# VHH binders against Coatomer subunit epsilon (cope): the designs that were tried, part 20

Target 1, 300 residues: Coatomer subunit epsilon (cope), of Dictyostelium discoideum (Social amoeba) (q55fu2)
Amino acid sequence: MSDDILFESKNYFYLGNYQSTINEINKKSRQIIEKSLKAESDYFLYRCYIAQGNYDLVLQETKNNRGSGEDPTIAGLQLLASYLSKPDENREGTLITITQWISDGVVKFNYHLQVIIATIYFNEQLYDEALQILNNCDHIEGLSMLIQIFLKIDRLDLAQKAYDTMKKIIDPDATPALLSLAWINIYNGEEKLKSALSSFEEMAERYGPTPLLLNGQAVCAIGMKRFEKAESLLLESIEKNPKNSDTLANLINCYINMKKPNEIIQRFINQLKTLSPKHDWTSAVNEAEALFEVSKSRFN

## First folded at step 4 (VHH)

Design g9 (framework vhh_6fv0_2)
Fold by ESMFold2-Fast, scan of step 4:
Structure g9 (fold): chain B 300 residues (1-300), chain A 120 residues (1-120)
Amino acid sequence: as target 1 above (300 residues)
Amino acid sequence: QVQLQESGGGLVQPGGSLRLSCAASGFTFSSYWMYWVRQAPEKGLEWVSTISTGGGSTYYKDSVKGRFTVSRDNAKNTLYLQMNSLKPEDAAQYYCAREYGDISLYFDYRGQGTQVTVSS
């Protein structure tokens, strides 16, 4: 990847620095001439626009991807942008389209399309379906996604196996490997939290602080009972992206541990429900709601 | 040909202990990661613990960490689960399982299970 014109752009992308990814691609646009390199560049560029919430831009730029000349990867990006713009309205149609693509064999050897489909499944909490699409994958982004799904479903053993597979295809010091190990170390327990924190801090110094990296640091700080540090990191993350559900969930957990007033906690709970109505709440967040209801029943 | 046979289940009071065993045959036991999974009457199949081939790495479901200990004896082709401080929510049919490395969330073989009941 060091000989790749997109090497630095990909590193920014993997760490969630979407604006720097766009800036680097644009800076090197005169070098992006070859057809396959331009297709890869367009993939990352459109993924960044989607991550920034610029769905209409992606749909407008790709409006001619239809009929006999349809590019499956671009069709996947269109589907992702459409789905994320209005998940409730577009869910059923999106899942029907995915099922048809799988049946037609369009997905089997298209790694970018596999990642797009797995992202939609993950958002719908269809974890088994996401894992099946990524089953036996040997590409970096798919392995990174497998690790996140395994951690989400409390399968640390499988996250470790996926990470061991990742180490066979990339240097352990590469950004996807460093990020994956940091998340695994968080889930392994408190003794590894300092190592994970240091890793997130080093990545942020090199590639700029992102909501992803700030959340990683904050989760480590919460685990170490450093709630004031966690709050500071999470508030910085909100300033960068106020719609990040992970930031809100972590901030709620932080505030519960800091014993903040229930009114403040409930405000953030309501905001999180607006952004992620279908996602399961953490045990700490569920406990906060239960405590608030008990308080109301006893004092109201 | 692959066979897994669990034993050691029974009735125990909350706070009690049980030690489960799994006798494996028909494959090279020492070459496989092994798993304990459980199923309560009202719930689906739930992962409990994992142990690597040599026993050097162990993993646990968050709710059983510190209470359960998985171990193995490769010379005897036997997998163990030591369960301490048992809670009513631990009551389930317990299975030992083998997983082919490429299959996520699914086990290629599991035994018939051993019943664990936790009741006062």
Scores: ipSAE 0.170, ipTM 0.651, lowest interface PAE 5.4, mean pLDDT 84

Design p1 (framework vhh_7z1x_3)
Fold by ESMFold2-Fast, scan of step 4:
Structure p1 (fold): chain B 300 residues (1-300), chain A 128 residues (1-128)
Amino acid sequence: as target 1 above (300 residues)
Amino acid sequence: QVQLVETGGGLVQPGGSLRLSCTASGFTFSSYAMNWVRQAPGKGLEWLSGISGSGGSTSYADSVKGRFTISRDNAKNTLYLQMNSLQPDDTAVYFCAKTHYTVRLWGSDYEITYFDYWGQGTQVTVSS
């Protein structure tokens, strides 16, 4: 084991097990203070609360930080929590604030703030802006996000380069590297889908099944035309987090391929549209169709 | 201050040709790359073509390669788009856009262009 008190907490965090991350940080609170790791642990703690939808808790506990001039990382977490609490209302103000912080040099060399800003840009589908913020990053979370963005914009070659950079700074068997390779293998398709599925299953056995890991398994199953297995995984994911938009999108794709009644498919499309106002319900259907066509072309 | 004005749109039959013009003012035209972007009814913005400040380099979207030609006249502060073999799905409002700057990632393997000014657009309708 490393001397990093936060090692186990970070592994849970990277795999989307936010409650176990919180529990582990709280369990080691004395050691965290003794090692002067409170700022680092608070970053992960507040990111977990935000991921769970507990925005008000983050804003309340950080109320004494009045702006980026005091603690720019905390200011970023406050901005993220505020933005996600009411995205449509807070969009314009949030983007203006980010532009000011970039101009002021607040973002340069603060990798936590870079990830927070890139997360907001990603939610707004501002992928070019997100890539610019993460350009030439050499930190684990930023490289993980670069890989996700490159895969989303169909640049597998750049995702591979980002993964190769990640391997220079962490063990290939470390959780972020295993997760990144699994997603890259999904996009390679064919024989690589079995390897990706095995990797997601192994991570779920070690760290507990999360919506993130269940979605990964389900996408592999869909690619292998194992629709009943994918449905089972996605329904388990919904039970854990009914507001996960990725789970809903994957379930829509699964049900279209299973030729389920239009009533069931439309119900999930309406739920996705309600949960994600930035989604056009028609766009969600087109995304599901595109993913099916990609999978189909790779297995012919 | 900065102004971009598109002209040359209109109604044309399938297989026909049109030449669009964009007149620029309020900035040093030859110092900036220029672009053509379109928006079809009920659809999002689609980037079509770009040209460097000097005119020495051009790029095209796959949907228009071989049919459209971008050019510029820096002495006249004017950008052009020659559109040949027009199809009904080319029906759209056509905009010229000024490049703010270009970001290159991964040793130029990926290039992202940011726009700061847009014209008001010119309508192109392709129908029989």
Scores: ipSAE 0.000, ipTM 0.231, lowest interface PAE 14.6, mean pLDDT 83

Design p10 (framework vhh_6qgx_2)
Fold by ESMFold2-Fast, scan of step 4:
Structure p10 (fold): chain B 300 residues (1-300), chain A 121 residues (1-121)
Amino acid sequence: as target 1 above (300 residues)
Amino acid sequence: QVQLVESGGGLVQAGGSLRLSCAASGFTFDSYAMAWFRRAPGKEREFVAAISWSGGSTFYTDSVKGRFTISRDHAKNTVSLQMNSLRPEDTAVYYCAAGDWFRLPSDYDYWGQGTRVTVSA
């Protein structure tokens, strides 16, 4: 077949619309017969359940993946689900397991497992480790992660190179390419902010507004000093997912710039500290910090 | 019926050595990773060491690296923990566990009843 059966499911996934991803995969279940296609389908289904916080479902449905016949990709998904369910409690065991998998050689030729491991490292703010796992990657999700990590560590030049590599693999109009360019354009001056905003708006119209896309639009609006528009977008994002730490971080930035009363700002800071205890708010959040927080939501 | 039976625990002076053994039965030993966990008085279980189903790979918690060595014997269906340069902080009940190499060590499916190790100052 000339077309990828999972094409639309992947587009929803890359844009953070996890429920539509699940619905599309289930709708096409009768066409997902080939072993490799079923394995890819299961990967995206379990990633969606994890993104929605349904860790127990993933662990229950994969309980038979064990012993010498264990699938490393499914083992990675189990590790990610377990880690995200209790990050502080499971941190040491998770990092030890990852180190062992690298030593055993199971990671080197498994790009899904590389993405899973890089996601855990990114959550732990172990950016050098994440970059090492993704070094010289040629797969779409890995290149998308490299771009986000490079933007996070303020290496626009390397983000641009990763994007150039991505364009050799997929069309510039494909959703991962459009999303990556939109994030890069936020760093390229005022005219590029308008282009980025338009791109986020068009993706939201076609694939539904998600916290990821609403945050992207809000960051552009903040950069353009359109704080009332940013507030509206961020409140819509909170309504969709009230536990999204990136939305709270961007809303704090927005309210500081709008000179809202300290009482309101402190309320949202306290909410963010409850959801992300590792985030340090000792200084005023600026546009770059808000962007980095939004970038983190891509990998959760 | 799955059974894990630990032995080799006891009282030893600081700087001494002990060898713990775990005898496994009732499952396909060669298909499972094996690990040692410990629980100090008043604490939760913590990971100590693990060995892959083939025996080709091992890993340790930082506090025991260079002092403890995990090994397995497929002919005898046993896993062993050689503990050298013991410290009072190593005082705990030590548990043998069987599980999947790619799972978190804390999530192992089969457990022994434990063997007590006391290190005197």
Scores: ipSAE 0.000, ipTM 0.167, lowest interface PAE 17.6, mean pLDDT 82

Design p11 (from q5 with S31D T58I L104Y; framework vhh_6qgx_2)
Fold by ESMFold2-Fast, scan of step 4:
Structure p11 (fold): chain B 300 residues (1-300), chain A 124 residues (1-124)
Amino acid sequence: as target 1 above (300 residues)
Amino acid sequence: QVQLVESGGGLVQAGGSLRLSCAASGFTFSDYAMAWFRRAPGKEREFVAAISWSGGSIFYTDSVKGRFTISRDHAKNTVSLQMNSLRPEDTAVYYCAAGEYFRYPTESYEYDYWGQGTRVTVSA
């Protein structure tokens, strides 16, 4: 909404431009006076720091959030930061904490906490659990996550219905709706791939090229058999964030299709494995190959 | 043609157990979420339990948590409801339902296909 002080900040955030989100929030700091607006701005600010890998900053600034006065959203952000900083060490404790929060009823009416928990579940490939936590959601970020999860589990029909729900809440030209439609169009066939690619390119031109938008363009290019274009986009994405697992998976997929030497493919598998040590290299290769074969079968 | 056929209902004493089954045909069972709803005499239809298409996500209404267990068998195209520690207030006609979505599993409008129901009577 044009009257929403955080409108432009949210647009940058939804498209993965975390630095511009931080810059816009800071630019508007004098207008962020109301307690609820400050809480919302803090949520997006901390989500940006987490996305940039600045986990210690979030944990340090929120260290006093404990006891009977604990803010559940801030607790969720602390949990997300701790989890992502050391996923293997913190996995068991994180999942136990989430289970307790769900049992305590603290999650039911907190959509930011629902998104945080669904993000952790998604990262753990617990897709049914992520869907469960988002099952009654009608908020923008939750609907966007539902669409991504449904596409991930090959339920285009459910992704379409979630998108139809999103259109009742926001303008179809709003960035979350444009992004969701672009991802859905990737799964609907070859002619719609051109439309999806154009949409990702226009969003990147307006809001800056981000790993998220570059990955979207690259997936379209792979589907169109434009592997050199996909490679260029994915290498730009790696330059912006070398720790982005989606970019590494898409590069592996791209290079397998280009029939690049195994030495090059193995380099990126090793990089992906260091980011997600519990995912073995054969799992990473099989996931990349499966994603390509699924895309190929949908275009055939 | 889509069909859902419930079985396993009957009369049981309080504290007893019953197992309800629902046989599904006419659609790809593994692509559909399944649920059980019930309607007690003089009351509105209420949600009992739901299971996602994969079986990984399960929901229960609070009054049956710990007493009822929902499960599905993709090889047999069946969904089952194991009902333990039955109470007189569990007396109802139990309906099997199938739907494409699991967004609002407690809501009847999520489910496009419904069985005719099987009667469960729990005596004091």
Scores: ipSAE 0.000, ipTM 0.163, lowest interface PAE 17.4, mean pLDDT 83

Design p12 (framework vhh_3k1k_2)
Fold by ESMFold2-Fast, scan of step 4:
Structure p12 (fold): chain B 300 residues (1-300), chain A 121 residues (1-121)
Amino acid sequence: as target 1 above (300 residues)
Amino acid sequence: QVQLVESGGALVQPGGSLRLSCAASGFTFSSYAMRWYRQAPGKEREWVAGISWSGGSTSYEDSVKGRFTISRDDARNTVYLQMNSLKPEDTAVYYCAAGEYFRLPTEFDYWGQGTQVTVSS
C-alpha cells in the first residue's frame, strides 16, 4: 500500500483518469529506478497514451523493440496501438500475430499481455476467445475485465462469481472492487440502481469525473428514466472525450427518449458510425434511423 | 430429448493412444461449444479440452497439451478427443459437455454419462 510507488497512479488508471495517471507517474519518476518497477511504470504510461488515442507516440517510443522475443509486454502494447489506430486494415494481421504468440507460449506467463490480447478480442466481439485468455486469472485487472465481459454477454451469474473471487484478494473498498460492484448493481437493476449511482458519484468526487465514471452515472440515470440528468452527465463526458462510443450511444438513446429533433440525433449517429462501425449499438441506431425516415416521409 | 453419449473408453497401456467420441442429439449441435472433462477416483472433475462452436478455437489443460487433440464433425453431430502418449495419471471417467463457452462451465450445460479410460500395464 504505502510502499507501492504506483498505488495512486493505478487508482486513477482503473477509473479512466489517464492524464492524472501520467502526471502521478511523472511526479514519481525519480523513485522509479528498479527494472521491474520501471517496466510496470512504462506499461501504465503506454496504456494511458493508447487510451488517449496517441498511438503514434507509443509506436515511436517503442520502435527499438523487435518483437515478443525481446519484450513481450512492449510487443503487445505495439500491437494494441497499431490495431486501434486502424482496426479494419490491421485486423487480420493482428489476429494472426496473437495466434502465433499463443502457440509460442509467450502469453501464458505474461498477465499484461493477456489483458492486451483480451482487449483486442473484446473489440472484435470474440468474447469466448477473450474469456479463454483470462480464464483462471487471479490478478485485479484480469478479474475486472472478466466481470466486464460477463456483463457484456449478459452473464450476471459469472460476473458475480468473478467479483466473489476479487473480494478474496482485495479490499472491497479498493477502486476495482467498487467499480465492479457498481456495474453488477446496474445489471441487477431496480432498487440497486440508486446504490450504483451513489458509488459512481463518490468515486468521481475522489478521483475526478472521467468518461468511464460519467457513463456509469448516466446508465444508472437512464435505468431510472431520468433522461435530463443522463443528458447532462453524457454531455460532460463528451466534452472530456468526444470519441467515446459508449457515451455517444447513450446520448443517442437519451435524445430519442426525449424526442429531440432528428437533426441533432443524426449528428451523433453519424459521429458514432464514423468512430465505431463495429459497436453493438450501430445496428439499433440504423433501425431507429429507418423508423425516423418512414415517419418523416409520411408527414412530409 | 437432449442426449450426449460418450464412447471409446478402454484399458490401454502407458504410451498408447485412444480416441473418444461423443455423439449429440436433441439440440442444434453446430451452435454449441463442446468440452471434455475427466474425473479420477477421489478427485474433483477437471476440464481437459474445449472447442468453439465454429471449430476455430481450441484449448487444453496444461498436462494434456501436445498429447490430446479435440475436434468436431458437425455433419455427424460428434466431438472427438484424440489421446496420445497416455500416462497412468490420465486414468479417469471422461465426460463430454455442450454449452455456451469452450472453457467455462455453466448451469445450463448438457452432460454425458461418461466413458472409463484406464491406463495400466
Scores: ipSAE 0.000, ipTM 0.132, lowest interface PAE 18.7, mean pLDDT 83

Design p2 (from e26 with H101E F107W K112E; framework vhh_etentamig_d1)
Fold by ESMFold2-Fast, scan of step 4:
Structure p2 (fold): chain B 300 residues (1-300), chain A 129 residues (1-129)
Amino acid sequence: as target 1 above (300 residues)
Amino acid sequence: EVQLLESGGGLVQPGGSLRLSCAASGFTFSSYAMSWVRQAPGKGPEWVSGISGSGGSTYYADSVKGRFTISRDNSKNTLYLQMNSLRAEDTAVYYCAKGTEYEVRYWGDTYEVETFDYRGQGTLVTVSS
């Protein structure tokens, strides 16, 4: 960390501050001379553009890379950009391509490609597949994803073991470690919520408020029954990114607990369905069941 | 079967330097993060340094930052620790450790994490005059 030229850029990236990541990389461009460091830098730049919804820029700038046979990391970024631009239309083709790349052996020794593929699997709720791709992963992003997947499948014990592994590789004061501990503390219950909230607030003060950090603060506030504070944080998050599905899900959870009129709650549910039409919000699932799943995902 | 063999330790004066090596076998070396861990007599183990599978990222305990450098040669399945400006408190047995493995267990949807394993005899570093 102390000798990693991209250290500060990665800190902004892990906390969801994509513009500061781009700015920091550009600021240090003259120090990014080694081929492997340039490749790492390009990876984070393209991940930032994708996170900002600028899929066409990534596809245009990488148009000369014709598949995994040339640069498998760039091929993965192209696949991720294409997938996220139209997930429902591109799902089948994306999963077929991933299966082919695994069979071709291009994934096995490329941790960036492993993270990209695991991100797609996670978005599809294919958690077992994501865990298999991240099997034996030693990369910070991979370990962060393992922690998130373990929390998602309600295995707090495994999330804590993954976090202990992460601490042997990175400083516990590094942003991925701070973020991982904050999420683990939320799942450990109300006693740890104040600590988690303070951690998210400190990260936001140092690295700027992002939808990710505002959502973290809001989830803590909801757990502490501070619904007005949570609403304020979530509305700020919507202003920064109105298409953030986590913000909408958390706002729905907040409004249910505030006992807002069903008409208001249903408006946000319909907005979330528009952003994520294939994520189990079908007409066959009644409103109470759908709302319960949103609430359960935060504290169970 | 994972095998890690440390070497390069010895007696050195304060302010001196040593380079430790760890020969790894029994796993795909480049796919795993590696760490150096030390244990002084009568004390618990202390994590010293870590390096990603590719070698692109390195991490250090505050006690050794600026003095120690971790590196790896994936073509030789070897991990290194270059130790400069050695102090009496650096006296310890040094172990190399393989990163965690994650497995989907047959027992339902249960997932298990294989912890770091300090294999081999370690290598003793003594800093004194």
Scores: ipSAE 0.000, ipTM 0.128, lowest interface PAE 13.3, mean pLDDT 80

Design p5 (from e26 with S31E K112E V113I; framework vhh_etentamig_d1)
Fold by ESMFold2-Fast, scan of step 4:
Structure p5 (fold): chain B 300 residues (1-300), chain A 129 residues (1-129)
Amino acid sequence: as target 1 above (300 residues)
Amino acid sequence: EVQLLESGGGLVQPGGSLRLSCAASGFTFSEYAMSWVRQAPGKGPEWVSGISGSGGSTYYADSVKGRFTISRDNSKNTLYLQMNSLRAEDTAVYYCAKGTHYEVRYFGDTYEIETFDYRGQGTLVTVSS
């Protein structure tokens, strides 16, 4: 196939390096002339701003789009930015809007909107809804989300099959494929943890360390009972993004295993509760520990 | 502790209607898909209907499609099954279940997913003249 102008930008994006994604898109601005390519470029730019917490920028830049009837992808980005800016306040209205869009048929043939809606459902822990929205998906980001959801619900078999499907669509060296395999290897157990760690380290070396990649490395280190290494990686992740809930959950798990004083553990539990009020500290800690237990499928 | 308590079962004549309720506790109700599963005397369990956590998506077995309506009230942690045009073959114990059955398709493959991890004690529905 012909080279995708956004190929490297997408690789940074999928690994959580949002600033490098923005920089690469801006570097190639002179080549982004075609209307469809410009729309895709804008989609990734807005997704990066949302990921960085710049919700107001996205809402201001898209102010003239008045709903799914004009540009459904932009409407989805507006909904995502609004939802993430105040999740507790905007939850009910967001879910009502999504239900309306599904009923109106707006979602069925728009894969970007499907990913946005699935992201909201995932954040709300509505995994069944997220899977249903991604039904019949044949796109990279959707397949990546399917793999993450399958791993979350302890269906390693489905995650592996989705990964095999992904390999038919993209180059195995593309970052969604590398990232998906690394997560699958974590869930396959101890003999694959070293392979997963190596993969996360190589991605971090090539594309820069991100909270996503540092968390991946830390989870591997925890699985190998290398808690001091995991702590070091997680503290580096906090330095890059102090509001990353996954980093806090993994650090709590790490400190419990290291038998750190309750004052330190409670500090991070309170921080996690503040950032994710929906997450109970008990559930977050138990979930992190469950990464070492492959067989919980008897209840799924 | 997850608890599911069904109610609303009883004797009803063919062609009649009945509404089942299920009170849920011990988990964040709105985050989980819910289902109705029935078991007729001497037969195995049959999945009847499912609903997503938000209530935005509903699913039905072919045997009940167009006759039964599943719904939920997340503010009351309650699941409902409205049963219309009841038939003798609908006679069964009806169970409220946490989780659901559905299909995901991509690239020609179909994946059957079941997320059931708990069911209630059941309520008997008898359709007889």
Scores: ipSAE 0.000, ipTM 0.316, lowest interface PAE 12.2, mean pLDDT 83

Design p6 (from z9, 16 letters changed; framework vhh_etentamig_d1)
Fold by ESMFold2-Fast, scan of step 4:
Structure p6 (fold): chain B 300 residues (1-300), chain A 130 residues (1-130)
Amino acid sequence: as target 1 above (300 residues)
Amino acid sequence: EVQLLESGGGLVQPGGSLRLSCAASGFTFSSYAMSWVRQAPGKGPEWVSGISGSGGSTYYADSVKGRFTISRDNSKNTLYLQMNSLRAEDTAVYYCAKTEHYTVRLWGSDYEITTYFDYRGQGTLVTVSS
C-alpha cells in the first residue's frame, strides 16, 4: 500500500472505472478528515460524477460556491459540468470564462483547474491552447494529458519526454504510468504492440474492464489483424457505455476491415452521428471518408 | 469558421499513383503552413508532409521521401499531395491540417511544436491493395 489514502481510488479513476473510484472514496470516508484531503476527495468525486454524465448533481451540490469565498477548482468543475451538459449552447460562454480566468491569473498555480481547462480545449480540438495551459505542468494528471495531446498531434518524442518526467514523480504501482507506456508502445511500432495489449489486459484483470481499457485492447487487436477479438472487446465496451464515441469509431473501423455489409456499418454511423453531431456527415464525399474522420476523436 | 475538405482518395494497386487535394476556406490560406497527416486502421496518426505558407519550403517523413510531393496553389486556396510508388503500408485516411508553430517550455528546455490537427478536415481514404 501507499501512504496516500486516495492512491487506489486514483488508480481506478485514471483507468476510467468511475464507480469503483466513488466506492473506494466512500469506503475511506472516515479517514478523509483533513481539509486538504477532503478537497482532493471532492475533486475526484465530482470528476467521476461528470464522467458518468451526472452534471446536474455536481451543479446542485456546488451551488453555494459564489462570491468572494469562491473556490476556483469548484468553479472549474461547475464550468466543465455546464459545458458538457450542452456543449453547443455553452461553448462561447465557456471559452470567454476560461480566457478571463487566465487573464486574472486564477489558473497559474492550480493544477486541477489547468486539467479541467485543458479537457475543455481538447474536447473543442483546441490542441495548441491545451498545450499552452499545461506546458509547465509536472502534476501526474497534467502529464497524462500532455502525453495524450502529444500522441494526438504526432509528437511521439515529446510524449516520451513527458513520460520520462512522469516516471520521476510517480509511484511505480500507479496506473497513469502503465497506461501512458501502453499508448506510447502502440505508437512505437509492431514489436511493442503485443506488449501494449498485455499491459491493457493486466490492468483490466486487476482494476476491471472499462471502456478506456477495452478500447486500448481493441486498438492493439486491430493492429494485429485480430478483428474478431477487437469486435468482442468493442461490443463489451458498448454495453458498459453506449455513448462512448471512441468505441463506436473503433467498431466502425473494425467492421470496415472485416468487410461487413453496408447495413451494419450504417447502423453504427447513425448512432455516432446522433452522439457526435459536431461531425458534419453531409459534407463527406463518401461514407468511408466520414467514418475515418471520427477516428480522430479516439483520444480522450 | 475554418473549413478544410479533402478529396482524391480511392483504391489503387501497389506501385500506382494518386493525387490528393484539400480545399481550404475561412482563413488567409497563404499566411499558414499546411500539412498532410495520415491514420491507418488501428494505428495512431502519422505526419506525412508539410509546406510553408509561401510554398518555398517542403518537408517529408522519411517513409515517404522521394515518393510523395506536397504543393499548394494559394490563388485557389488548395493544398495537394502527389503520391507515387504507393505501397500497402500507405493505406490510411489522409487529412489536411492547418499548421501552427510555437515553442513550449518543458522542464527547463524549449521545444518547437507543430500542431497538425487544428482545423483539419474530414479526410480522404487511400487503399493500396492488389
Scores: ipSAE 0.011, ipTM 0.308, lowest interface PAE 9.4, mean pLDDT 81

Design p9 (framework vhh_6qgx_2)
Fold by ESMFold2-Fast, scan of step 4:
Structure p9 (fold): chain B 300 residues (1-300), chain A 123 residues (1-123)
Amino acid sequence: as target 1 above (300 residues)
Amino acid sequence: QVQLVESGGGLVQAGGSLRLSCAASGFTFSSYAMAWFRRAPGKEREFVAAISWSGGSTFYTDSVKGRFTISRDHAKNTVSLQMNSLRPEDTAVYYCAADEYFRSPDSSEYDYWGQGTRVTVSA
């Protein structure tokens, strides 16, 4: 907390409450006078628009970012918006552009650009590349991403060390710290799952329930084998964003464990494949398909 | 106590090959990125090659790309540098280095360093 005009806006942002982030920034717009603060404000506004799927708005509002006066952070936001609008079509061009920016040295001291590039790499499951971009990072969002990547590749020890670094530079009650600890507690196992669930519930009470927080709660519930609770949370998440791939993947996992009919499970698998064939949950989708094949063979 | 021990250096003719090895102990090897740096007489230490903790990513300085190959063996706690098509300008003391977070493949800020092994390439 606390001298930062954008402190609460950032807390909403890190928990996936993009509309509240926009509303808080707009409410404080008259206090956002300094050029650096305005640039940071614009960064978070554009990130919110991208997160909401409004890629064309970002591209239109930034169309004048060209020539010798080009802002690298704005260029990164344009690249992210273009990439996410059509990932399969724009993948190769996006990766070439990133490689060029790294070679040109524009990425080294631009923390926001590092986060944007790491986000693209993470979406492509290029974890080593994402870790390289986030190397030597001492910024909050980069450390949060490092923790997520380390957990994804089953390196709890490195996630803990990144969290320890985060604690030295951030208020431990700020939402990135709370969120990071909650995810680390999930990976520490059953004894910590109740603490993680409580943390996600408290964040949802303070900052509003978001697909991110509902998914966090659902993963805890699944780990505790409380599948009915997990289903309820995931269905609430679907109501908020029916295109959230994490929600669909967690719901598939939940329904497999509940031994729902394969026709229901396959319906959600087809939806997930349409929305995100290369999502982090590809292994979970493939496992669900394998289970479906085994089930079919029992009556052939 | 962390220890990195290099071996495999020696005298070789231009166009020849050498394989350097670095044996690591005193830390969880699979948690660390590994790199090779070199220092020619009267020069500063320069980056040669690096490999991520998983082995999934490798990095090379332009002058050795296509000639040198870095690899790691988690079972033996070793990192190796296969040097092919050696040139007189490759003459240097080669150092093994380890970094837990894979801070930067080109960084001189690696956490731990070996004592070095000498490579001499005759014209």
Scores: ipSAE 0.006, ipTM 0.268, lowest interface PAE 10.3, mean pLDDT 83

